VHH binders against o75319. Designs and how they scored, part 192

Target 1, 181 residues: o75319
Amino acid sequence: GNHIPERWKDYLPVGQRMPGTRFIAFKVPLQKSFEKKLAPEECFSPLDLFNKIREQNEELGLIIDLTYTQRYYKPEDLPETVPYLKIFTVGHQVPDDETIFKFKHAVNGFLKENKDNDKLIGVHCTHGLNRTGYLICRYLIDVEGVRPDDAIELFNRCRGHCLERQNYIEDLQNGPIRKNW
Key: E = the ipSAE of ESMFold2; O = the ipSAE of OpenDDE; V2 = 0.75 times the mean of E and O plus 0.25 times the DockQ between their complexes.

## First folded at step 13 (VHH; framework vhh_4orz_3)

Design id13 (at its last look DockQ between E and O 0.78; V2 from the best seeds 0.00; counts 0 for: pae E 2.1 > 2)
Fold by ESMFold2, look of step 13:
Structure id13 (fold): chain B 181 residues (1-181), chain A 120 residues (1-120)
Amino acid sequence: as target 1 above (181 residues)
Amino acid sequence: EVQLVESGGGLVQAGGSLRLFCAASGFTFSDYSMAWLRQAPGKRREWVALINSGGYTSYADSVKDRFTISRDNAKNTVSLQMNSLKPEDTAIYFCARYSDDDLGHPFDYWGQGTQVTVSS
């Protein structure tokens, strides 16, 4: 199946660039086979993603896909060859240290390789909210030294929706700083 | 219509092994991630192992290196090989379909479970 994820229609497809960072968050794009169950205005395909980024006068330099499944789209569905990284991230629980490390490693690698341009790291899970917001905020807190509440507020404002999962919020606010390993 | 049926539970001595099976029907099995969860008496249900449609696996820390989840897409089955069993592994084990949308329920379908009891 190509069932639409629960509440997926309720979320803005793409957020805004987070000022002072290289991040932009979005919900999972859905390949064309899902469109049977969507009104035209509800569609958000891999092509739509790239068009919406261009409409913001931005360019993607990396996509980090945090979904644990491969059913939503394949990298071959992307309209352009853009670096793509899949990090299988278990939802509903705070991501483990290995997942956090993989995310940080990917971001740091991108920043080194792209220091002379302004391309963005696009990050998504299913809804572009909880797993996405957690890992972006974890990076900002642990690597950039941003205060937890400031990271969360910045993400919420730029995504256009607030982080919802309380165990993620609690871990960001009160949990340990994760160091290199 | 969606149906998940667990089997293979039983009584086993500590240090022993057991293999659980889950038969799935009523959906396109190869499109979905599948999981094993467990619930010990008086405790909340917790996930144990997860396998996505492509065969990538994840495990709870308590069972890493002892348990192996696998799937057979041709037969619509998920298996859990449990080695080096400990009394704390005693629980009802459930097969579940993973939703991958962490806004709703983590698992949108699960079976009735199979009891595993590990004695010393």
Scores: ipSAE 0.511, ipTM 0.787, lowest interface PAE 2.1, mean pLDDT 90
Fold by OpenDDE, look of step 13:
Structure id13 (fold): chain B 181 residues (1-181), chain A 120 residues (1-120)
Amino acid sequence: as target 1 above (181 residues)
Amino acid sequence: EVQLVESGGGLVQAGGSLRLFCAASGFTFSDYSMAWLRQAPGKRREWVALINSGGYTSYADSVKDRFTISRDNAKNTVSLQMNSLKPEDTAIYFCARYSDDDLGHPFDYWGQGTQVTVSS
């Protein structure tokens, strides 16, 4: 059946907007079929995501889904007014250059088309932490010229949880800059 | 109960081809990404190919352009077409379910494996 990811319940459902950026990270929302395995206060559905974003007086303009599976929720569960982008990203390993490029391209395209508003780019993987944190930080480092340690610190603080995978951290701190085109 | 059963392994000469099959049961197959892993003697188990529910594929560098993973959601099967086989491809090959659990083990179920031997 649909099992809940390990320790998913232990992570904050939604982080805070990263100051100076349009990014907000969150853990994967779960469709209704998962609710029977959760306490009411543990539930986090696609609808709950939007409610929590609204509570922060923010609005999502784009959702980037980095998960490699479709078992968590359906794009149809999201409002039609918010574009949904899937970037299939394998966990546990540093994303390849193609994945990084796809992410950067999506972000840059959104920013170009949304200069007249303040809508957010919502990014998530399973826990909204490792893959999510890496790609956001990679963008800040490679495109915005942010120091690696500053990018990591900013993400960790805003997400409310720290990147956990050493290979991701090491690549961000000491790895090469990836091409932006 | 989740079950994964591999088949199609055997002995093949270098440069030859082999096609592996995996029959899955006990879960909603179309919801899950599937993978092939392999374990050579004295080495750790490694993933070689992934395919998500929509057909998007990923490959290890060592097998790119030689191996092709595919799936049939109607039959609950995943296949691995192996071309241009090398002695280094000798291993037990496992079919696995990729759960995308970022904190736990990413492959939560796998079969008993099928032996692939490539002779020089």
Scores: ipSAE 0.584, ipTM 0.813, lowest interface PAE 0.9, mean pLDDT 94
ESMFold2 (binder alone), look of step 13: mean pLDDT 84; pTM 0.840

Design id14 (at its last look DockQ between E and O 0.77; V2 from the best seeds 0.00; counts 0 for: pae E 2.1 > 2)
Fold by ESMFold2, look of step 13:
Structure id14 (fold): chain B 181 residues (1-181), chain A 120 residues (1-120)
Amino acid sequence: as target 1 above (181 residues)
Amino acid sequence: EVQLVESGGGLVQAGGSLRLFCAASGFTFSDYSMAWLRQAPGKRREWVAFITSGGYTSYADSVKDRFTISRDNAKNTVSLQMNSLKPEDTAIYFCARYSDDDLGHPFDYWGQGTQVTVSS
């Protein structure tokens, strides 16, 4: 249960707000039980997440957790009450239509409910990169009409790390537009 | 250290049912999502079903509504109930521990597999 995900330490904990969107991406926060395996400077807890968001002068209005596991932290470990949505997303494979629909539905619902504020949607998977980047980009492409290369470039720059999984990149660049709104 | 041992495979007539079992040991079973995968003759290995520690399940399209994955965290077991079996379901079925690691292998431990053969 306390196994640190491979190369999790190598990724910036939290990215930057993506301009022109409500998205911010981060890697999975790890509950206290993982800290015995981490140097103090390597820790990134649920509390650390909220501190880093506040340091950017931002506020989370929704957390979308894409991990296909419950071992990293519990929603009760979050220091503030914030809407939390779990979308179990199987990694390494391009997310299926049901998963994409759930993500789009959640984002559209958030934007409607938060049209009069500037709160952010925080999105994470394990590393905050491949599943996270794919679904954010899929939303921007399918719903907002952003060109695939522009969506990917924006995500990479704001996350601070490039999307790595080739099948995700190929699906975003060359795959069909998904009409599941 | 980690062991996954599948059982329950065999020969069954098309339209029939079979239940596979996976006994897990050497880790905190309730912390991990688990999966069944299969490999048919001459085919690449494909995932069949996933289950989280809390019991949320996902299925490949080819088996939806016919297969049911379940787990017993007290007994450290994962099961796969396979109904309405087709010859296309003939494969070696593997129990696996899901890593949920975007960068590493998606499954970090595997069983030896159990053969399922569906005759027409």
Scores: ipSAE 0.517, ipTM 0.789, lowest interface PAE 2.1, mean pLDDT 91
Fold by OpenDDE, look of step 13:
Order: C-alpha cells, then structure tokens, then sequence
Structure id14 (fold): chain B 181 residues (1-181), chain A 120 residues (1-120)
C-alpha cells in the first residue's frame, strides 16, 4: 500500500516565510491515493499547498523537492506556472557537497531571474523539517553569512517545528563552509 | 503482499565479480526507490546503493566505482553488479524498498538476504 510517513500528520503543513529571505518550508503534499488513509482535515494535497500559500498573501515561484522518492505526488499535479525542481536527497545523513551545491545553485538562479517580483522558494522534504532545514540553513550560513545559531533559530521559528537530527545541527554549527561555485 | 527475494550470492575470490538480483512483487514497483544494504558479522547494517524510480543512483563511498545498482521496472527487478570485490565486502546483502520515511524506518520492506563471501 501507499504508506503515510510516520508522524507526517503531526507537522504543520506549511510554515511561514522566513523574514529577510524568499524561503518557505512545508511538508510533502500527498496525492489523492493517500486520502483514503487520512481524515479530511488531515489531507494536504498539492492544491491545498497553493491555497495555504495564498492565505498567507504569498505566491510560490519555485518548488524544490528534496525527497528521494516519487511516490508522494507527481510534478503534473502542480500548476504549470510554477517551476518544479527535484534534488534527490537521502534522509538521515548530512547532504553531500554536490547536493548542497545543487541547492545553492538553484536558489541563486531563482533569485537572479526573479528580482522583479517577491515570489517564494518553496522547499520540502518528507516533513519539511530536517533535510529542508539543513539546506536552507546551509545556504543562509554559507552564502548570506548568517550565524549558524541564528539561521537555525529563524528556520525553526518560521517552520513552527525544530530541526530534530543532531548530525544536521552539528554540521551546521561546527561543520566547514561548503563551496558556493 | 509485498515480497522481495534476493539471489545471486555466493563465494568468490578477491578481485572477482558477482551480480545480485532482487525480484519484487505485491506493490507498484515503479513508484518506489529501491536499495541494497549489507551486514557483516559483528557490524551494523549499512546501505550500499540507492536507485530511484527514474534511475538516479547513489552509492556508499566504500563501494563507489566498484558496484552498480540498476533496475528493470518492466520486470520488477533490482540488480547489484559487484566488481573488484574485497574481503571487506563479505556480508549478507539485502534488497529493500526505500519509502523515504524520514522520521520512521526508511526501509519498510526487506528480503531474506543473500550471503556474499569474498576470500583473500
């Protein structure tokens, strides 16, 4: 069957825009096939994602999907007007330098091409927390020069949930800066 | 019922090659990433290789450039080509479905495993 990720229902579907950035984090939306295993109020589809973003008076300009699977939803489930980027990222372990670089490159490219608007970069993994939080914080630290603890605090506050994996936190706080090019 | 059945294990000399196979059934195979893991005696189980539905692959550093994971979605199979085998590669090798459950167990189904023994 189509397995609902553990504790997926316990996390806020969509966070808040991170002040001073174009980032917003959310948990993975689930395609219709998952709905039979969820209460109506627990459902969070790609359509629901965009509705919730609009409720915040925001607009998505890019979706970065960090999951290492295609089973949750299809890019075709998204509006054609919003670019979708897949960066396959294995969970539980700190992303490698290549993954980090791909993420930074995508973000920088978006910012360069979207100087004339205020559209957001939506980032998600399964829960929109650990992989998502790490890569966003890594960007803020390495590219924007933000202090690691400030980046982590900002993400946690805006996501409404805290990064949980210690290896990610330790790498952000004490790990080396990764290349930006 | 989800089933994963490994085959192809055996005894091989150092420097030799083996090809492992995994036959999957009981689910939509093309929707899931698959993986190979291994467990040596007295050691923790470790992932060896991942492959997404679309063929994107990842490898552990210890097997990179020696092992190749592939899949055939039409036949519901995953394979692991192991070249330049070393005694350190001796382990039980498991085929697993990777669900990408970040907070739960990331592998929700496993095969029985197949023994690979590399002699010096």
Amino acid sequence: as target 1 above (181 residues)
Amino acid sequence: EVQLVESGGGLVQAGGSLRLFCAASGFTFSDYSMAWLRQAPGKRREWVAFITSGGYTSYADSVKDRFTISRDNAKNTVSLQMNSLKPEDTAIYFCARYSDDDLGHPFDYWGQGTQVTVSS
Scores: ipSAE 0.549, ipTM 0.801, lowest interface PAE 0.9, mean pLDDT 94
ESMFold2 (binder alone), look of step 13: mean pLDDT 84; pTM 0.844

Design id15 (at its last look DockQ between E and O 0.87; V2 from the best seeds 0.79)
Fold by OpenDDE, look of step 13:
Structure id15 (fold): chain B 181 residues (1-181), chain A 120 residues (1-120)
Amino acid sequence: as target 1 above (181 residues)
Amino acid sequence: EVQLVESGGGLVQAGGSLRLFCAASGFTFSDYSMAWLRQAPGKRREWVAMITSGGYTSYADSVKDRFTISRDNAKNTVSLQMNSLKPEDTAIYFCARYSDDDLGHPFDYWGQGTQVTVSS
């Protein structure tokens, strides 16, 4: 059967909006086939995602899926009104320049097209932590000019969990700025 | 039971080609990304190619433009076409299932491997 990711249950399903941004991070929602392996209170489906966002009095305008798999849920499980973007991102390693560029381009495109609303950019990987945190922070650093430590702190605080992978942290703090198209 | 069985390895001269095959069973193949890894003597195991269910591919820099990963979801197989082989490509090659488990091991199953030897 479908394997539940390690420690997936231990992470908050949805973070908080990052103040001053349109970003919100969450862990991967799981399709129905995973529910038999979870307690009811542990379940987090695509529908649950939207309910939790609504509980925060927010609305998703875009979902960016950074996972390198399709086993977790189907895009068809999401409301048709919310665009879904897949950016296949390999885990455990710092995203390459192409991946970073794709992410920045998607974010900037969304902001340009959504100036008249306050809809959020929802970003997730498996745990909504490492890949998610890196790319959001990379955007804040490279595009918004935020200090690396401030970006990391802001993400960690809003996600409710800290970025864990040292290579990601090191690259954000000391790595080069990546090209903005 | 998840099973991955590699085949197609062997001895080849530098500049030659090999095609590796992997037969998968025991799970819904079309739901999972698949990968090829290799381990050279005295070195750590490294991934060389990955492919999603839908056919999106990624390659290690060392094999880009030389190796091609493909899959057949109807037959539950993944293949690795290796062209322009170099002595440094000598290794045991493993077929692996990529689960994308960030905090666990991202490759949760792999086969016993097949030996690829490239002579100079």
Scores: ipSAE 0.818, ipTM 0.910, lowest interface PAE 0.6, mean pLDDT 95
Fold by ESMFold2, look of step 13:
Structure id15 (fold): chain B 181 residues (1-181), chain A 120 residues (1-120)
Amino acid sequence: as target 1 above (181 residues)
Amino acid sequence: EVQLVESGGGLVQAGGSLRLFCAASGFTFSDYSMAWLRQAPGKRREWVAMITSGGYTSYADSVKDRFTISRDNAKNTVSLQMNSLKPEDTAIYFCARYSDDDLGHPFDYWGQGTQVTVSS
């Protein structure tokens, strides 16, 4: 049950707000049961997530959890009641059209409901990199009209780590524009 | 130690049905998402069905609406009901534990596999 994901310690817990967007990406927070396998400075709990966002003078208005598991933490472990959405996203493959649609629908709904504030959409998968980067970039490309290379560069810079899976990068750069609605 | 043991494979005529079973032990089964993978001759292993601990399911397009994955957390079992079988479904089928690890292997344990052969 409490295996630390491979290389999870190698990734910055929380990125920076992506300028011109409402997105911030982070790796999966781990509930207390995982801490037996972590040094104190390696811990990144649901509470730590909120503290780090606050340290950036930001506020979360939605968390989109892309993991295909429920073992890392529960929404009840979040220190505040913040809207939480689970989109079960199978890893290692380009997300399917239904997953992309769910993500776009959630983001668009958030932007409509939060047009009068500056709260952020927090997005994570396990490492906050591949599935997270793909879906954020797919949104920026398909909905916002951002050029693929510009979306990828913005994500990489603000996450603090480069998108690594080539099938995701190839799909973003060379794949078809996806239907939005 | 993690153990996954498949059963229920065999020879079946096209259009027929089979039900595969997987017995799991050596881990907290209810914490993990599980999958069925298959490997046809000359092809790579690929997942065909996945199920979370809470019962959310996903299927490969090639088996959607024909296969049904299910689990029993009290008995630590995963099942795959395969209907409307086609010769192209012929493969070794593996029960696997899904890691959800983006960077490591997506499936960290699997069983010995069970052969399914669909005759034309």
Scores: ipSAE 0.700, ipTM 0.873, lowest interface PAE 1.4, mean pLDDT 92
ESMFold2 (binder alone), look of step 13: mean pLDDT 85; pTM 0.857

Design id16 (at its last look DockQ between E and O 0.88; V2 from the best seeds 0.84)
Fold by OpenDDE, look of step 13:
Structure id16 (fold): chain B 181 residues (1-181), chain A 120 residues (1-120)
Amino acid sequence: as target 1 above (181 residues)
Amino acid sequence: EVQLVESGGGLVQAGGSLRLFCAASGFTFDDYSMAWLRQAPGKRREWVALITSGGYTTYADSVKDRFTISRDNAKNTVSLQMNSLKPEDTAIYFCARYSDDDMGHPFDYWGQGTQVTVSS
């Protein structure tokens, strides 16, 4: 059967917009086939994602999916009005330079094309925490010049959960800046 | 019941080639990313290649440009073509299902493995 990721139910489905940015992080929404394994109040579908974003008086302008699987939901489950970008990102390890570059490029492209609105960049991995937090923080550090500890603190506060993997934290704090082009 | 059965292992000389196969059953194969793992004597198990349902691939640095992972969704099979083999590639090779579970083990099922031995 379709396995629910470990501890997925324990994490807030959607974080808060990160002040000063266009980022919002969330855990992976699950397609209908997962609902039989969840209590009604535990369900978090693509539709639920957009409802929760609206409840925050926000609007998604882009979804960046960092999962290395396609089993959670289909892009067709999303409104056609919101672009969907897949960046296959292996879990548990620090993303490579190519992955980091792809993420930065996507974010910069979005910002360039969306100067006339305040739509958000929604970013998720499986739990919307480690891979998501790393790449958002990496962007803030490398592109926006934010101090690593400030970036991490901001993400953690807004996501409502803290980055858990030490290799990610250490790379953000002490690792080299990655190329932006 | 999820089953993964590896085959194709054996003894080969350095510089030689092997092709490993994996037959999968007991789940919707095309929903899942798949992987090949290996475990050398006295070392930790490591992934060497990943492939998504749509055919996107990722390789460990140690095998990049030498190994090729592929899949046939119609036959529920995963393959690993191993070229330019080195003694360092000697290990038990496992076919694994990659669930992308970040908080748990990202590989939730794997087979019994097939022995690959590369002699110098």
Scores: ipSAE 0.883, ipTM 0.939, lowest interface PAE 0.5, mean pLDDT 96
Fold by ESMFold2, look of step 13:
Structure id16 (fold): chain B 181 residues (1-181), chain A 120 residues (1-120)
Amino acid sequence: as target 1 above (181 residues)
Amino acid sequence: EVQLVESGGGLVQAGGSLRLFCAASGFTFDDYSMAWLRQAPGKRREWVALITSGGYTTYADSVKDRFTISRDNAKNTVSLQMNSLKPEDTAIYFCARYSDDDMGHPFDYWGQGTQVTVSS
């Protein structure tokens, strides 16, 4: 089975670049084998991702895949010139400290290597919303000192959909600032 | 149809070991991450170990360094080695398929479970 994730069709494929950051969020692209159950306008493949980024006059320099599965697409479906990083992130629960550390380390490494260009870090989970929004906001709060409510508002606006999972929102707003990275 | 059948449960004294087995059928096993869940009396069902098709594993803090999840993709099986068992590990244990779906349920199938009872 190539089951389409629940409500995946209801979400915008790709958000907008988050101003003042190097982040862009999107839902998981699906390899061609999933398209049997999709109308043409519902398709969003790895190739479609890159076309939509180019339509925004942007360029990806890193993709961080937060899904805890390998069934949606293969890294070889991506251009060879775009680095790909898998961070297996368990859903429905606030990501653990090791996951947060890996995400921060990857972002900081990217920023150092790409300080002289304007390429973006593309981040996705299954829907590009909850795990994606949490880790992007956690980075902005912990590393860049952004206020929790400002980070959440920026993500929601640029993704085009609001963070939905209450335990994530509560942890971002009221949880400890993490100093690990 | 998807089937997950657990076995290997039983009564064991604290400090003992037990190995659970799960036979999977009715789906492309190699496409899915798998899990062991447990439900203790009066508590909600919770995951204790996850494993991707490629063998990456994650554990709940309560079982780290005591439990080991493994899988055999050729035989469509998942196993849970449980060492240094504590009375708190007493629960019905379920083999589950992980959906990775943030909107739906995180586990879309599980078996009928196998009882593990750890006496003090």
Scores: ipSAE 0.759, ipTM 0.895, lowest interface PAE 1.1, mean pLDDT 92
ESMFold2 (binder alone), look of step 13: mean pLDDT 84; pTM 0.836

Design id2 (at its last look DockQ between E and O 0.83; V2 from the best seeds 0.80)
Fold by ESMFold2, look of step 13:
Structure id2 (fold): chain B 181 residues (1-181), chain A 120 residues (1-120)
Amino acid sequence: as target 1 above (181 residues)
Amino acid sequence: EVQLVESGGGLVQAGGSLRLFCAASGFTFDDYSMAWLRQAPGKRREWVALITSGGYTSYADSVKDRFTISRDNAKNTVSLQMNSLKPEDTAIYFCARYSDDDLGHPFDYWGQGTQVTVSS
């Protein structure tokens, strides 16, 4: 059970707020049971996530968990005051239309409900990179009309790591706009 | 050691049904999402069904509405009910553990497979 994801330790725990958006991306926080395989400076728990967000003078208003597993942490490990949404997203392939729709619906709902504050949507998959970057960029392209290359560059810069899966990059750059219904 | 042992394969006529079974051991089964993969002659191995520990399921388009994945966490088993079988479903079927690892292999363990042959 407590296998650390490949190269998870090599990635910055939390990115920076993406300017002009309400997004911040991070890698999956790991509950305490994983810490036996980590040096103290490598740990990134659900509590650590919130401490790092506060250090940036930001506040999370929603966490969208894109992992297709429930083994990394429990929603109960998060503050009760922060809404949590699981969207099971199959990795290594371009997310299907249902998954994309769920993500868009969640983001649009958050923006409507939080128009009077500056809280952020935190998004993560396992590494906070490929599935996370894809869905954030897909939203920016399809809903906000951002040019694909600009969305990708913004994500990469703010996450601190580049999207790596070529099939995701190709779909964002050359694939169809997805429907919002 | 992690072991996944498939069974239930065989020869069936088009339009028929088969149920595959997978016995899992050597890991905390309840912690992991599980999958069925298949490899048709001359093709790459592809996933056809996924199921989370909590029972959420996903299917490849080619098998949607015909195949049903299920699991029994008390027995550490995964099943695949295959209905309305077509000759194109002919393949070796593998039970697999889904890693959910973005950078590593998406399936970190799989069994030896069980042959399914669908005849006209």
Scores: ipSAE 0.749, ipTM 0.890, lowest interface PAE 1.2, mean pLDDT 92
Fold by OpenDDE, look of step 13:
Structure id2 (fold): chain B 181 residues (1-181), chain A 120 residues (1-120)
Amino acid sequence: as target 1 above (181 residues)
Amino acid sequence: EVQLVESGGGLVQAGGSLRLFCAASGFTFDDYSMAWLRQAPGKRREWVALITSGGYTSYADSVKDRFTISRDNAKNTVSLQMNSLKPEDTAIYFCARYSDDDLGHPFDYWGQGTQVTVSS
């Protein structure tokens, strides 16, 4: 049935806003059907996500979902006031150029349309760590000109957990810059 | 109980085509992405194609433009159309449920597999 992802419970549900950016990373919220397999304090629903963001005195302006499944929650579980974007991203491997471009395009579009506010771009995969960290760092490196090690350190610090996959780290540190258009 | 049953494998000459089928049961089929995996002799199991519940697809580079994954949510089936087959495609092919578990195994169930043999 509804299998809880490996070590999902061990990760902070929501990170901190990345200073100098509009990014915040979080692990995937789980719909109600998962609650029977979790202790109450382990539950993290779409509603809980928004409550935790508010506790940080922040507001989400966009959610980018990088998971390659629809089993975790439905877009209908989110407030209608917050746009939801799905970018199907295969796990374990470095995202391809098309995926990277889609992510950059979405971020740039959001920033262009939200110059008059300080709403955040919420990004998640399953654990809000590897795919999420890679694409955020890739954006900072390719678009903002941030040094790879600085981008990675910033993400890790704000997420409260470190990128774990070596192929992602290696590509960020030594891989080619991806085109922005 | 989750069950995945593959069929359609066989012997085919290089350049030929095969269509594999998978019948799924024991879970809400349209909630899950599905996949085809394969394992050649002496090699690690690898994924070749993925498909989301909504029909979005991804392919391994080695099979791109030759293989097509599809699904029928009304019948709880997944299929793999394999064209322009090569000897290198010889393997046991598995239908798998894709859980997207990043830190665990991304495929939590798969069938017994069906043998595909491509001769020169």
Scores: ipSAE 0.818, ipTM 0.909, lowest interface PAE 0.6, mean pLDDT 95
ESMFold2 (binder alone), look of step 13: mean pLDDT 83; pTM 0.837

